# Ledger of designs, part 1: VHH binders against q9p7j3

Scores and structures below are computed, not measured.

Target 1, 174 residues: q9p7j3; the task's number for its first letter is 1
Amino acid sequence: MILPLFPETQVHVFVYENVSNCAAIHEQLISQNPIYDYAFLDAATILYKKQVYSAIIRALEDRRDEQMKTKTIHSEVILSLSPKTEISSAFRQFSMTKKSKNIVVVKIDSKLTEEEEFERLDKLVEGNRVEFSDEELQKLIDFKVLKKNYKLDPSTLENPLASILSSIALRGYS
Structure headers, positions and changes below count from the first letter of each chain, unless a header shows other numbers; antibody chains are not in Kabat numbers.
ipSAE, averaged over its two directions, is called F for ESMFold2-Fast, E for ESMFold2 and O for OpenDDE. V2 adds 0.75 times the mean of E and O to 0.25 times the DockQ between the complexes of E and O.
[cut] marks letters that were taken out.
The coordinates of atoms that the task and the answers printed are left out; those that the model quotes come from them. Centres of patches stay.

## First folded at step 28 (VHH)

Design t28
Fold by ESMFold2, last read:
Structure t28 (fold): chain B 174 residues (1-174), chain A 124 residues (1-124)
Amino acid sequence: as target 1 above (174 residues)
Amino acid sequence: QVQLVESGGGLVQAGGSLRLSCAASGRTFSTYAMAWFRRAPGKEREFVAAISWRGDSTFYTDSVKGRFTISRDHAKNTVSLQMNSLRPEDTAVYYCAASLAWYFLVSPSEYDYWGQGTRVTVSA
């Protein structure tokens, strides 16, 4: 995927369901294995494609403006999903855990085509790839988690997208 | 929720100029990215230009770069498209669009609100 304001930055997003080896992946991430240099997100926290794009673009803008708060662009994506600036809570709320079953995986600064990147990722993830689409994401979301992560009240639950996206846009800016 | 109304279309000679305006109304509209698309007779809607929520980033399709300028006025809740050096191939219905996101992409599917369009005809 090519972003208009970041034309030299190639980004790929993959969605896997029924992942059996999240614990093994998690161990590799803790070990900082460079082969696992992706953002691994728990799909239970992601309802919309725009939610993921918003985090990616926020992370890229912060990198461009020298305002990143985390060590890597992929960890910055995880922070950028959060409505708040606190790094530890963002990782607890949005990162894949050992218990995750479905994941969204983001690669920024890829030097590979989508299919080439998929071939590498598929050797790491034991699960079934599904389309990155609102239709598929809606099958994997946990609405209780979404409501808690973004503090959605009854007035915002009819169309939570606007509330979620504004939370990401306004994080730390007031 | 958000309502968009375009104005400023009309007939103009090649080489001339027009300024399109899009008036926006709705709750907290100022946090939305805005774009212009166009549809020529018999063709699909295509991206023309976009501007970010804060107005600090813009993007143009290649065929209009240097000739068209998108701008916004938060106080008036308006977005404008200044169209200079017009060519017959710029003839189209021009649509204003808004995204719930502050950022913009070029696909029509990324935009959540649409105006009814304003017709621009550029005579040879």
Scores: ipSAE 0.380, ipTM 0.726, lowest interface PAE 2.9, mean pLDDT 89
Fold by OpenDDE, last read:
Structure t28 (fold): chain B 174 residues (1-174), chain A 124 residues (1-124)
Amino acid sequence: as target 1 above (174 residues)
Amino acid sequence: QVQLVESGGGLVQAGGSLRLSCAASGRTFSTYAMAWFRRAPGKEREFVAAISWRGDSTFYTDSVKGRFTISRDHAKNTVSLQMNSLRPEDTAVYYCAASLAWYFLVSPSEYDYWGQGTRVTVSA
């Protein structure tokens, strides 16, 4: 997918359920294996496509403006999901863990088609690919975690998307 | 909830200029990407220009590049469209729109709030 604001940057997003090797993936990420150059998110923390894309856009904007807080664009995506400025908090809130079962995987600066990228990623992830849609995401979400991450209350739960996107946008500006 | 009110439309001769303004209600203006759309007689609504929530990124449809400039003022909760070198084909009702997301700027479905529109007529 090409974003209008960043025509030179191709982005792909994948969703996997019932992933059996998150622990192994996590080890590769810690070792900074370049083959695992993705943002691996815990699907339990993601409710909307727009949530993911907003984080991607924020990260790309920060990169463009040379204002990234993290070392890589993928880590910046993770940070961009968080309403908090602390990198460690963002990772704790949104990144895939060793115990994760369902994940959202983001690729920035892809040189491959979506299908080609999927074939590559499928060698790394042992799970079932599902559609990247709000419908599928809502099946995987942990609302308790979501509420905690974005401090949602009864008033904001009427329109959680607006609250989430506002939180992403206002990070570092509140 | 965000309310948008456009102003600045009118009749202008070809080659002339107009400046449209959109005033947004509320304190959440800074979290929205803003855009201008237009609907010409007998045509569908089309994307014109967009500006990021920070105001540091802009995007234009090809037909207005170099002629139109979108800007925003967070302090005043306004977004503006400076239209120069106007052409008869620019005749339309211009709408201000707000979006919390900004990955498909040209898609009206991504915009959460719309103004009532302001009419721009460019005579030959």
Scores: ipSAE 0.190, ipTM 0.601, lowest interface PAE 2.9, mean pLDDT 92
Fold by ESMFold2, look of step 28:
Formats: structure tokens, C-alpha cells, sequence
Structure t28 (fold): chain B 174 residues (1-174), chain A 124 residues (1-124)
């Protein structure tokens, strides 16, 4: 992925469907196992590639500007998906849970190619990789969850991407 | 609906200058990043320059850095490309593009709205 303002930062995004071991992954995350240093997102909350890119860019901008609110860049990505500043609510709304079935996985500051990172991640996730694309994400989304997380109403549903991205961009401005 | 209309193209001799303008209509662009792309005959559309929603970040392809300047005016809902020290290889149709995101990337697939283009010809 080309990041003009972050040219030395390698980022990889993977999507898995039909994941059978989310509970095991969740246990590793709460124990802070460094092998699991990724952002694990519930795919039911993600409709667009740009939604994920926006969270990544916001997290990177906050790191650059020394304004991160969480301890890791990956936890900052999870916060950055939220239109609100409350860390606990962002994790509740967007993180993979023990009961998640489909996930989006983000690695920032990778020292590996996409293929190498996939080989490592595939040993951790028991599920099927699918393309990171709007077409695949649309199959995995829960629209009721999306509408709740971003407070989408009939006026914003005509262009939900625009509303979502502006919410991420404006977080903290009231 | 949002529409982008480019203007300011034309014929100019090498070493000359042109200023392109892109007017947006239909919606406000207060949170959208804007970019210019160009397409020479027989070639793929390539990135030229981009500017963030707030105008505080810009990026240029290497071949135009130091010669071209992108700027925006939120009151007029416009973005401009000042092109100085023009070369024959700058000959192309120039397209204005807008992203729904506040940030910019360099791939054309990251842009959601496109103008019809304005032709720039730089004679030797």
C-alpha cells in the first residue's frame, strides 16, 4: 500500500471469513502475546476499504503528532474507527470478540512482504482468507451494527461512506 | 451529486506557465482531499499532485516537484494547479479528482469523483 506521507511504513490488511478460533485469538490478545501484535477487527463493523484506510491514516497521523491515546499503533487503529473519543466504547464496537465469525486484520510497521506476513498470520487464524475488497467486505457486514456505530439515519444513508469518513476525520471536534 | 469542472488548459511553449482550476459543485468539499492526475496519449492516467482537505498537506510526483504547486480555496470550492517551467513531456489531459477521505493516496482507484479533463499542450 502506498502511503505518500508515511513512505517508510509498511501496512498490510487481511480479511478472513468463517474463523473458528476467535476465542483463542482473543485470549492471546488480552495476555499481550507479541506474536498477535495486529489489530483484529470484527468484519461485521467494516463495509469499505476506505473505512479501514481512514483508521490507519488517522492512527499514523496521531502517532506522528504525539497524540496517540492508546499504547500501541494497532489499538490506536481500533480507536480511530470510532466517531467518539471513548476508548472502551471503540473497542466494544469494533474489536473482534470471542463470538466474531469474520475478521479484518491490520498490521502496521511490518518488516515483511504481504505474502510473508500472510504466511505468519495464517498460522494464527483458523479461517479462510478472502480479498480485501469492497465486494468481499459487503458480504460480511452487519448493516444494523454499522448504522448504530456511526449513527446513520435516512439522510446519511444515501452516502454512508462520506458520513463514516467525516466522523473519523472529525473525532474530537465536538 | 458532486461535479468537477477543470479549466485553464491550452497551448504553451516550453518554459512557460499555465494555471489550471477545478470548480466543484453540488456539495461542499470541506472534508475531501483533492488531486490532479494526467493522461498522455497512449499512457495510463498518472498521479500529479494532491492536497488534503484542510490544505495543510500536499504531495507531488517527482517529475513535477518544484515546478507545480497545488492549492485550494474553500470559500470558492476550487482547487488549482500552478504549472511553471513547463516541458513537452507535461503534455497531457489533466483531470481533477476528489476523494471522500480527508487524506490522499496516489492510485486513481482511491478517488471517487472525476472531472472530464482539460488539455495541456507544451510545444518544443
Amino acid sequence: as target 1 above (174 residues)
Amino acid sequence: QVQLVESGGGLVQAGGSLRLSCAASGRTFSTYAMAWFRRAPGKEREFVAAISWRGDSTFYTDSVKGRFTISRDHAKNTVSLQMNSLRPEDTAVYYCAASLAWYFLVSPSEYDYWGQGTRVTVSA
Scores: ipSAE 0.370, ipTM 0.712, lowest interface PAE 2.9, mean pLDDT 89
Fold by ESMFold2, last read:
Structure t28 (fold): chain B 174 residues (1-174), chain A 124 residues (1-124)
Amino acid sequence: as target 1 above (174 residues)
Amino acid sequence: QVQLVESGGGLVQAGGSLRLSCAASGRTFSTYAMAWFRRAPGKEREFVAAISWRGDSTFYTDSVKGRFTISRDHAKNTVSLQMNSLRPEDTAVYYCAASLAWYFLVSPSEYDYWGQGTRVTVSA
């Protein structure tokens, strides 16, 4: 994926369903194992590709502007999905957990092609890769979770994308 | 629902200037990015320029850098494309596009709303 304002930053996004080893992956993330240097998101919280792109771009802009709040660009992606500025809340709401079944995985600053990165990631994740597309994401979303995370109400539920993207864009502004 | 209406197209001599305008109407969200695309006769639609929702980031395809300037006016809900030093290869139908996202990408598939286009013809 090529981002117009970040042309030297290679980004890959993968989606896995029916992941059987989230607990093991979670343990590796807590241990800060560098082989697992990705953003692991719970797919139950992601409905749109543009949600993920928004978080990636927000994180990259904050890195460029020296305004990152977390230690790594991948943890910053997780924070950037949230409409709120609290780091621990963002991780509770969006990160893969030991109980997650489906995940979205983001790699920023990759030195590999998409297929090379996939082959590396596929050794870590025990699940089925599916396309990163709105069609596949809508099969994995939990709308109850989405509604809660973004405070969606009846007026925003007809077009939740606009409300979600606005929440991400306006985070930290009064 | 957002409606986009382009204006300002026409016939101009090579080396001349033209200013395109795109008015957005209907229910618009303040966090949307805007772009211009163009389609030359017999060609596919291609990216020309984009501007973020805040107006603080812009991006141009290489062939128009330094000659074209994209800008926006939030009060009027308009985006403009100032085209200077026009060349015959700039001849195309120019389309205004809007994304629900605050950021821009260059693929047409990333844009949610499109105008009908305005024709620009640059004669040698």
Scores: ipSAE 0.378, ipTM 0.728, lowest interface PAE 3.0, mean pLDDT 89
Fold by OpenDDE, last read:
Structure t28 (fold): chain B 174 residues (1-174), chain A 124 residues (1-124)
Amino acid sequence: as target 1 above (174 residues)
Amino acid sequence: QVQLVESGGGLVQAGGSLRLSCAASGRTFSTYAMAWFRRAPGKEREFVAAISWRGDSTFYTDSVKGRFTISRDHAKNTVSLQMNSLRPEDTAVYYCAASLAWYFLVSPSEYDYWGQGTRVTVSA
């Protein structure tokens, strides 16, 4: 996928359910294995496609402006999901953990087609690929975690998307 | 809730210029990406230009690149479209739109709020 605002950057997003090897993936990420150069998100924290894309755009804008707060574009995507400026908080809130079962995987600056990228990623992830859609994400979300991450209350829960996207946009700008 | 009101449309000769303005009434205007769309007679609504919520990123459809400029004023809660070197094919009703989402903004479905439109007519 090519984003109009960033025509030179190819982005792919994948969703996996019933992943059995998140702990193993997590260890590879800790060791900074280059073949695991993705943003691995806990699907329990993602409700909308627009949430993910908004974070991607924010990260790309930060990179463009040479204002990245994290070391890699993928870590910046994780940070960009958070309403908080603290990197550690963002990772605790949104990053895949050893205990995760369902994940969203983001690839920035891909040199491959979506299918080719999937073939590579499929060798790393032991789970079932599902469609990247609001419908599928809705099946995987933990609303308790979502509410906590974005401090959603009864009023904002009437339109969670608006609240989430506003939080992402306003991070660091108050 | 954001209300959008367009102005600045009118009749102009080919090669002329117009400046469209869109005034927003919502308190959260600053968090929205803004765009202009247009609908020509007998055609579907099409994307013209978009600007990020910060105002530091812009995107244009190819046919208006170099001729149109989108800008926004956060202090005034407005977004503008400077239209230069107008052509008859630019004749349309121009709509202002707002979106909290900012990734693939060429699709009208990505926008949450719309104005009522302002008519631009370019004569040959």
Scores: ipSAE 0.196, ipTM 0.610, lowest interface PAE 3.0, mean pLDDT 92
Fold by OpenDDE, look of step 28:
Parts: C-alpha cells; structure tokens; sequence
Structure t28 (fold): chain B 174 residues (1-174), chain A 124 residues (1-124)
C-alpha cells in the first residue's frame, strides 16, 4: 500500500491468528535480528484499521520531521499507538509479547509487493493469516486491554474510534 | 459531529488567485484529515488536495501541484486552499471534507463530513 501523504513509502500490514512462535519471534526482536525488521503488535490491543494507519502516519511524520523518539520507524509505530509518551509503556501496552496469540505485523519502507512480503513474513510467523479488516480485528481484540490502554469510559465508548484517534493525536500535546 | 462551511469562492480571471476557507465545528477537528474536492460542470467530483491532522503533510492532485496550497489552522479550526495561477479548467464547485482516515485521502467515500461547497469561476 502507498499512502497518499507519503507516496515514496510503501506500507504493508498483516494479521495472524493462533501464532505458536511468538516467544521465538520476541527473542529475535530482542537480539535485533534484521530479518525481523517489522512492527509486531499484539492484536488484542488493536480494534480498527484506522488505529494502525494513524500510528503509521504519525510515525512517518515524526521521521520526516526528525522528531522520532525511538530508534526505528517500526518502534516509532508502536510508540505512536500509545496515548502515553513513555516508550516502555507503549511497548508494554501494544507490542507483541511472548504470550501473544494473535498479532498485527507492520512493514514500513517495503521494497516488495504485498504478496512477496507475505511470503517472506510467512517464514517467520507460525500462524494463520487473516484479512486486515475491522471485522477480523474485532474478533481478536481484548476489550479490557483496549479500555485500559486508552482509558476508555462509558462516555468515550460511545465512539471508541474517535477516542482512540484523539488519544493517539494528542499524545505529548497535553 | 462536524459541520463544514466553505467560503471565498467567486469570479476570477485566468492567471488570478483566490483563497478558499473552510470553517469546521467540533472539538475533534484536530483528529481529522482535511481535504478539498471539486466538481466541474458535467464532471464527477474529484480530489484536489488534502492535509494531515498535524497540518504538516499535504497531498495534491497532479493538475494543481505548484499552483494550489492547502493549509490548516488548528486554533481557528479552519482549512484553507490558496489557489494561484488559476485556469478556466479550475472552474468548479469546491467542497471541504473531513476524514478520520489519514491514509486513503483520495477517495470521497473515506470522508465523513462535507461542506455545501463554494463556486469558483475562472474566466478566460
């Protein structure tokens, strides 16, 4: 996918369910294996496509403006999902853990087609690919975790998307 | 809910300039990407320009690149379109639009709110 605001940057997003090797992937990420140059998100924390893309856009904007707070564009995507400024908090809230079962994987600056990227990623992830859609994401979401991450209450739950996007947008701005 | 009201349209000679403005209501303005579309007589609505929620990223249709500039003012909840070097083919009703989708800005279906439009006529 090409984002209109960033036409020179190709982005791919994949969703996997029933992943059996999250612990192994996590170890590779800790060791900073370049083959695992993706943003690995816990699907339990993601409810909307727009949530993911909003984080991607913000990360790209930060990179463009040389205002990244993290070391890599993919880690910046993880940070960008969070309403908090603390990097460690963002990772605890949104990144894949050893215990994760379902994941969302984001690739920034891909030089491959979606299918080619999928083939590459499929060698790393032992799980079932599902469609990247709101319908599939809502099957994987943990609402308790979502509510906690974005401090959603009965009033904001009336429009969760707006609340989430506002939280993402307002991070660091008060 | 967001209400959008366009202004600044009018008659201008080819080569002239015009500045359109769109006033947005609501507290969530900062979370919306904003865009301008236009519909010429006998043609379908087409994308003109878009600006991200921050106001730092912009995107233009090819025919207006270098001539039009989209900008936004968060404090005033406004988005503007500075149109320079206007051409007769720029004649259209111009619409302001808002979207929660920051990634797919060229498609009208991705916009949640629309203004009523302001007419721009460029004479030869």
Amino acid sequence: as target 1 above (174 residues)
Amino acid sequence: QVQLVESGGGLVQAGGSLRLSCAASGRTFSTYAMAWFRRAPGKEREFVAAISWRGDSTFYTDSVKGRFTISRDHAKNTVSLQMNSLRPEDTAVYYCAASLAWYFLVSPSEYDYWGQGTRVTVSA
Scores: ipSAE 0.174, ipTM 0.600, lowest interface PAE 2.9, mean pLDDT 92

